VHH binders against UPF0284 protein YN1551_0030. Designs and how they scored, part 3

Target 1, 347 residues: UPF0284 protein YN1551_0030, of Saccharolobus islandicus (c3nj62)
Amino acid sequence: MIKEYYGAETFILNKDFAYILVIGTTDVSLIPGLTIAGATPELTHFTPAADAEYVLLGKCKSINTIPVSPTGIPTPALLTRASLSFINPLKIVVNAGSRILPKIPYIDLQGEPGKDIRKQALSMEKVNNIMENSIKLGEELSNEYELIMIGESIPAGTTTAMATLLALGYDAMDKVSSASPDNPKELKRKVVEEALRNLPTDSLQRLAKVSDPVLLGVAGTSLGFKGKILLAGGTQMTAAAAIINEFDKNKLKDITIGTTKWIVEDKFADMLSLAKQVGVKVLASMLDLSISAYEGIRAYEKGYVKEGVGAGGSAIMALVRGVSNNTLVRKIDELYSELVGSNNLHI

## First folded at step 13 (VHH; from x07 with S30D S52T)

Design y03
Fold by ESMFold2, look of step 14:
Structure y03 (fold): chain B 347 residues (1-347), chain A 122 residues (1-122)
Amino acid sequence: as target 1 above (347 residues)
Amino acid sequence: QVQLVETGGGLVQPGGSLRLSCTASGFTFDDYAMNWVRQAPGKGLEWLSGITYSGGSTYYVDSVKGRFTISRDNAKNTLYLQMNSLQPDDTAVYFCARETYWRDTGKPFDYWGQGTQVTVSS
């Protein structure tokens, strides 16, 4: 099952497509919280590389295992790989600005890792590089595809998404999601309020100050692409859509956000309000993980993780092709069992 | 607001046992995986054990496996750590920690209790 919002339609999704995974890091993920011995905020910088490697290879090279919580809650890349296994689209990894580079082929947008948005996220030179190269990528993909799906991996990307939406004039305070079940909003609010002080008037300069390389890469690829686009993600993709709308108001007619039910139903965020303000259509996967044999997978039903790496969009693409919920969950459990069998579930 | 309060620490002789409790408030406890971590004097934090939101699966660092048992009572919003066969190097402040997924903050945990001191000596 797939729910449709704001006029979204599924029939256009039953075409061949390329899956584009845009990765990057932001130093916003380094802003202090509680720490654990042997773990530092810098370890989050490996997540985008590890996610990309797992989706493409079924294993990671940049770390010893996949990104997984102490109690076995896996990266959404596992869900993405499971869903895409029934389709086998071309998968392209795009480096918009990651501190840790994946050990697989990727397209480089010649950006940089996002810095602390309280000061300045990106130089204008690097913003221009990301935008120019991603627009070119979108234009080149138009020669081969009528449809692309774009996912993201960037830790702390919901904080930069909130800053981006607010900098572009949307009512977004406290409306972005979190990978935790209830959403710890206080740190996000403080960081974003500080970032929004003394914004430049020019839209691209605002984005250079408070956005991140992945949102720019997603937006630029979309601006360059001539066909239909499924933005596969959660509230971060409303920010990408807002950037797209800022630079081409006619582009949103070709864009749909594909997300998960956990994003749309999140009581601590407001995905549908953000999408309505931006004017972007939404599809939500109603994939039911409660029937999984593994509690680490069922934890998604409690609001853990919710979205990432194109999990919702990839499930939607499988569902429109007739893959059942039971079949998707069996594949998810198969991939998860490989981790249990190799004792890879601990930090 | 989220609160985690550890109790049950104290002074014990080597070979002894203690049961730690952590009472949670300000959030829906059974939506969260929970963990125990400790910090010995002059050392960093050490993850010890984790338990899934329902209590259906438990995880342990090798050094405590077989000696420590994590459990939870979701009706009472309480997390437990039963510690048996305590040794002097188990001396530490013990914290309960609420698990997140690190994509927002870079950390696997977002809230901690004040800690409870466990001292193994005689």
Scores: ipSAE 0.545, ipTM 0.850, lowest interface PAE 2.2, mean pLDDT 90
Fold by OpenDDE, look of step 14:
Structure y03 (fold): chain B 347 residues (1-347), chain A 122 residues (1-122)
Amino acid sequence: as target 1 above (347 residues)
Amino acid sequence: QVQLVETGGGLVQPGGSLRLSCTASGFTFDDYAMNWVRQAPGKGLEWLSGITYSGGSTYYVDSVKGRFTISRDNAKNTLYLQMNSLQPDDTAVYFCARETYWRDTGKPFDYWGQGTQVTVSS
């Protein structure tokens, strides 16, 4: 139920671990597109907080309900919560830079929300804060854990990931994932091309210009942590790995990306190629949601959402511990039923 | 390239019925949830109804429940909206829209048709 790429191994994953969710926002999510009443780009500012709250509490506080698409497709946080429910690891929410703060306990990296990468995403001061504090966090986690799993929640993070990878010299144009089956690339391309104009020569300054707080927080935490790391995500975590590699070329030997089959099988992206370029190992959960009782869940098999909030990594963690696909889907369905019974769709 | 073309709009009297169609091309239709949205004069866009990729589930805004029915024929790459008991307040341009996950782009839809005018008047 798990596919291995580039020498990835699963044997180290059957240990106690902490789940670290790094949250933040980027104003890239505010770039104009098609609009609809009640669904403004600004709503994305609530996504990280809502995801974090749901993972920890099973409900949201910052909004009335966890966001679902107009036809009932839920946030990947649902999958994450379902998978982690079989393990119940320590969960830590880390704020790298969110415009909306979660109404739960969290660690603050003293960063800031990412701004439009076509201009300047982050100040150098805040970049340094994020890196310094996240490194310290990683170090502290090493005192208690030999393994951590890091997830992320940041809307439009695939765009900043692409920009980050390109800024670091990787061939990443049009290769990052999307939450849509078809992965419209034109807007991302345009934004990234503009962002890459007049790049500074210094790597950190490049990151300040075109990255986002979450990528930096993930990278810093990883750099500080002395044990094994599962980066739970797709192309965003690949970008994080690239950042890590920029600072410590030997660190990736202790890092594996855990993702979903939907990411690695995405014909409109090339996550595996990117991972190869970066030099990071990959595990993919083969979680099959086609047997779900709900259309909104089965939509994942059509290419919706694909990843987020550590969904792939969480599934892997459950699977390596003997949880069956059927059991996972039953739990997902259970949580979904609770969600739709209590809440409205996002429109 | 992705194309959505709405048809079936027109002038109808209050209490009348219309059936809108949306023909899709340029993508795998049965992979995508589809939606109807309308824009009345001087008002913003309003979501009306959505249907899952398979057509197995449908969703409606309260104002159209019991009057409008969304359906699809995946073999024909066509989305439908049956509108009954039409009222003057239903006067608007009606759009079909392909659904995306809004957390990626901040928008729930990534492609729209050109729209079809529906006018309800005596």
Scores: ipSAE 0.369, ipTM 0.725, lowest interface PAE 1.4, mean pLDDT 91

## First folded at step 14 (VHH; from y03 with P108L)

Design z01
Fold by OpenDDE, fold request of step 17:
Structure z01 (fold): chain B 347 residues (1-347), chain A 122 residues (1-122)
Amino acid sequence: as target 1 above (347 residues)
Amino acid sequence: QVQLVETGGGLVQPGGSLRLSCTASGFTFDDYAMNWVRQAPGKGLEWLSGITYSGGSTYYVDSVKGRFTISRDNAKNTLYLQMNSLQPDDTAVYFCARETYWRDTGKLFDYWGQGTQVTVSS
């Protein structure tokens, strides 16, 4: 139920671990200009907070709507919560830079929301804050854990990931994932091409210009942590791995990306190629949602969402501990039924 | 190239009915959830109804529940909206929209048709 790439091994995951969810926003999510009544691009600013709240509480507090698409496709946080319910690890929410703060306990890296990467995403001051504080967090976690899993929640993070990878010299154009069956590559390309104009020579300055607070938070936490790390995600975590590699060329030996089959099998992206370029190992959960009772869940098999909030990594953690696909899907269905209600507004 | 073409609009009396169609091309139709939205004069875009990729589940905004019915024929790559008991407030341009996921680009929908005008008037 788990595929291994580039020498990845699952046995390292049979340990107690902490789940770290790094949240933030980027104004790149605001670039599309269509406004729908009751649903605007600005709602993306609530997504990280809502995801974090849902993972911890089973409900959202920062929004009055349910985190489901107009046709019932839920946030990947639902998959994460379902998978982790079989393990119940320590869960820590880390704010790297969110415009909307979650209404739950969280650790703050003293960063800032990412701005439009076509201009300047982050100030150097805030980049330094994120890195320094996340490194310290990683160090502290090392005092208690030998394994951590890191997830992320940041809308439009695939675009900033692509920009980040390219800025660091990787061949990443049109290779990052999408939350849609087809990948809207044209919009991402235009934004990224403009963002990459007149890049500074210094690597950290490049990151400040075109990255986002979450990638930096993930990277810093990883750099500080002394044990094994499962980066739960797809191309965004690949970008984070690239950042890590920039700071410590030897660190990736302790890092594995845990993702979903929908990411690695996506014909409109090339996550595995990116991972190979970066030099990071990959595990993919072969979670089959086609047996779900709900079409909103089965839509994942059509290519919707694919990843987020550590869904793939969480599934892997459950699967390696003996949870069957059927059992996991039953839990997902249970949580989904609780989440959806009649006459609810969707985001 | 993704294309969506709406048809079936027109002028109708209050209480009347219309059936809108949307023909899709350039993508795998049965992989996508589809939606109807409308824009009335001087107002923003309003979501009306959505249907899952298979057509097995449908969703409606409260204002059209019981009056509008969304359906699809995947073999014909066509989306439908049956509109009954039309009211003057239903006057708008109606659009077929392909659903995406907002987490990626901040969009609920990534492709739209040109729209079809529906006018409800005595």
Scores: ipSAE 0.855, ipTM 0.946, lowest interface PAE 0.5, mean pLDDT 94
Fold by ESMFold2, fold request of step 17:
Structure z01 (fold): chain B 347 residues (1-347), chain A 122 residues (1-122)
Amino acid sequence: as target 1 above (347 residues)
Amino acid sequence: QVQLVETGGGLVQPGGSLRLSCTASGFTFDDYAMNWVRQAPGKGLEWLSGITYSGGSTYYVDSVKGRFTISRDNAKNTLYLQMNSLQPDDTAVYFCARETYWRDTGKLFDYWGQGTQVTVSS
């Protein structure tokens, strides 16, 4: 139910852990949102806050429903909550720079929402704030835990991840995943190629130009933490690992990416190439959603969503503790049924 | 090349009916959820209805429930909208739209048809 790549092993995951969800927004999510295209900026801005609220509370406060597509394809936060319900770890929400603040307790990294990477994503002051405060968080977590799991919620985060990997010198063009079965590579390439013009030589200044607050928060928390880390996400987490490697090459031995089968099996991206280039181990949840009673859940098997909010890592954590695929899917369906039964299914 | 082509629009009197069709090509149609969206003169886009990839579930904005029916024939790569009890405020250009997932690039729909005009007037 778990595939291992590049020497990754599951036995290190038996320990008690804290789940750290890092949230933020980037204006890159607004670039394709032309009025005629139908997307609205409010939907993308509210998603990280709503995901965090749902993971902690089982409902959202920032919106009337959960983040969900017009045809009922839900946020991966639903999968995360289902998996974590069998473990009940400490859950910490970390605001790295979200335009909409979640209506729950969170740790504030004193960052800012990412701006358009074609200009400048973050000021150096805010980059320094994110890094210093997230490193401190990682150091504090080391007092109680030998293992943490770190997830992310940031719409358009695969585009900023590609820019980040390329800015750090990795062969990443066209290798990041998509929440759509049809990866919009041309759009992502155009944005990233413009962002990479005239990069500064200093690594942190490059990240300030083209990265996002969530990647920095994930990387800084990892740099500060002294134990084992499961980076719960997809190709965005290879970018986080690349940042970590840039500032502490010895840290990656303690880091594993935990993701989903839809990420590692995606023929239109290349998760495993990115992970190998960076030098990080990978675990993939082989969770089979085809047995769900709900088409909105089964749509994941059609290539929608693929990963987010720590869904893959959370499934891995439940699976290593003996929770079966059938049990996970029954819980996922239970949570989904509560959504449809309460008429909270639509945006 | 992904293509969506709407047909079936026209002029109809109040209380009348129309059936819109959207023929899809260039992609695996039954891997995608599909939607109808309209734009009335001088107004923004209004999502009307969606249907899951297999056709097993349908969704409607409240203003069209009971009057409009979305359906699909995956063997013919075609999406339909049956519109009954049409009123003048249903006058709009109607678009077929393929659902993507907004978390990737911000877009709810990645491909659209050219639209078909529906005009309800006496």
Scores: ipSAE 0.703, ipTM 0.895, lowest interface PAE 1.3, mean pLDDT 91
Fold by ESMFold2, fold request of step 17:
Structure z01 (fold): chain B 347 residues (1-347), chain A 122 residues (1-122)
Amino acid sequence: as target 1 above (347 residues)
Amino acid sequence: QVQLVETGGGLVQPGGSLRLSCTASGFTFDDYAMNWVRQAPGKGLEWLSGITYSGGSTYYVDSVKGRFTISRDNAKNTLYLQMNSLQPDDTAVYFCARETYWRDTGKLFDYWGQGTQVTVSS
């Protein structure tokens, strides 16, 4: 039920752990002019706050239901909450730079929302704040945990991940994943090619120009943490690992990416090439959602969503502890059945 | 090579009916949720209805519930909108739209047809 790549092992995951959810926004999510009738730019801004609220509370405060598509395809936060319900780890929300703040307790890295990477994502002041405060957080967590799992929520984060990997010298063009069944490579390529014009020579300045607050927060927390780390995400976590490797080449021995089968099997991306280039180990959950009673959940098997909010990593953590595929899907369906009622969420 | 082509628009009297079709090509149609969106003269885009990849569930904005019915025939790669009890304020260009997922780039719909005009007038 768990596939291992590049020397990854599951036995390191049988420790008590904290789940760290790093949230933020980037104005890259606004580049397509996403405002249309029946949809609003507010959905992209509210998604990280709503995901964090759902994972912690089982309901959202920032919106009247959960982030969900017009045809009922839910946020991966629902999968994460289902998996973590069998473990109940300490859950910590970390604000790296979200436009909408969640209405729950969170640790603030004193960052800012990412701006359009075609100009400048973050000021150097805010980059320094994110890095310093996230490193400190990682150091503090080391006093209580030998293992942490770190997830992310940031719409358009695969575009900034591609820019980050390319800015650090990796062969990443067209290799990041997509939350749609097709990969909209033309839009991502266009944005990233513009972002890489006039790239500074200093690596931290390059990250300030083209990265995002969440990748920096994930990387800094990892750099500060002295134990084992499961980076719970998809191709965005190869970018986080690349940042970590830029600042500490020996750190990746303690890091494994935990993702989903939909990421590693995606024919329109190349998770395994990115992970090999960076030198990071990978575990993939083989969770089978085809047995779900709900079409909105089964849509994941069609290539919608694929990963986010730690869905793959949290499934791995439950599977390692003996939770079966049938039990996970039953819980997912239970949570989905509670979603029913709203037809006005997306406006 | 993704293509969506709407047909079936035209002029109709108040209270009348029209059936719109949207023929899809260049992608695996039954892997995608599909939607109808309209734009009235001088107004923004309005989402009307959506249907899951298999056709098993349908969704509607309140203003069209009970009057409009979305459906699909996956064997023919075709999406439909049956519009009944049409009124002058239903006059618009109607678009077929393929659902993507907003977390990826910010887009809610990634491909659109050219639209078909529906005019409701005495």
Scores: ipSAE 0.681, ipTM 0.886, lowest interface PAE 1.4, mean pLDDT 91
Fold by OpenDDE, fold request of step 17:
Structure z01 (fold): chain B 347 residues (1-347), chain A 122 residues (1-122)
Amino acid sequence: as target 1 above (347 residues)
Amino acid sequence: QVQLVETGGGLVQPGGSLRLSCTASGFTFDDYAMNWVRQAPGKGLEWLSGITYSGGSTYYVDSVKGRFTISRDNAKNTLYLQMNSLQPDDTAVYFCARETYWRDTGKLFDYWGQGTQVTVSS
């Protein structure tokens, strides 16, 4: 139930690990400017906090709405929570830069919310804070763990990932994933093209201009951690891997991306090509949600969401430990049933 | 090229009924959840109803529950909204919208039709 790419192995078998969720926001998520029934694009800034809260608590505290789309498609945090429920690892929420802070315990990297990448995403001061503190966090985690899994939650993170990859010299235009069956490439491309104008020559300055706090937090944590790392995600984690590679050319040997079949099979993206360019191994969960009792869950098979909050990596962790597809889907359905009960929307 | 075209709007008396249609093209229709939203004069957009890609599940805002019914025919690439017991407050431009996921771009919907005017007046 796991596919291996570029020499990846299921090295995570029977190893204790910590789940690290890096959260943050980027103002790139505000660019569309769409509002519905009192909802504003700014509500996207609640997503990371809500995801973190849900993973830990099974409910949200920062918002009164449920984290599902108008047609019941849930946050990938639901998949993450379901998968991790079979393992119950240490879970640490790491705030790299969120406009809305979760109402749960978290580690703060002393970063800042990412701003519009068409201008300047982050100050150099805050970039340094994120990197230094995340590296330190990684080092500390090494004292207790030989394996960590890192997830991310940041709306519009695929756009900043694309910008980041391109800024670092990779061929990434129109190749990053989307949370929709179709990929809104035009908007992303336009934003990224503008962002890439007048790039500085220094790599760190480039990252400050066009990246986001989460990518940096993931990269820093990885750089500091001495053991094996599963980066749970798709093209965003590929971008993180690229950042890591920029700082340490030998680090990727200890890193594998854990993602979903929906990412690797996406016809509107090319995550595997990006991974190959970066030189990072990939594991893909073949989790099949088509057998779910709920349309909102089965929508994942149509290309909605695809990844987030470490969903793919978490599924892999469960599967390698002998959890069957049916068992996992049953748990997902159970949690979904508990989640849905109102028509409240979470943006 | 993605296109959504709404039809079926018009003038109706209070208590009357209308059936809106939305014809989709330029994408795989049965991969997408679809929604109806409306905009009344001087007001913001209001979500009304959504339907899953297969039509197996439907969702409604409270104000239209029991009165409006969303449906779809995937073979015809068409979305419908049956509106019964219409009230003056239902006067608005009605849009069909293709659902995306907010995590990607910050949007709930990525494509909209041109809209169709519904006027409820005595």
Scores: ipSAE 0.832, ipTM 0.937, lowest interface PAE 0.6, mean pLDDT 93

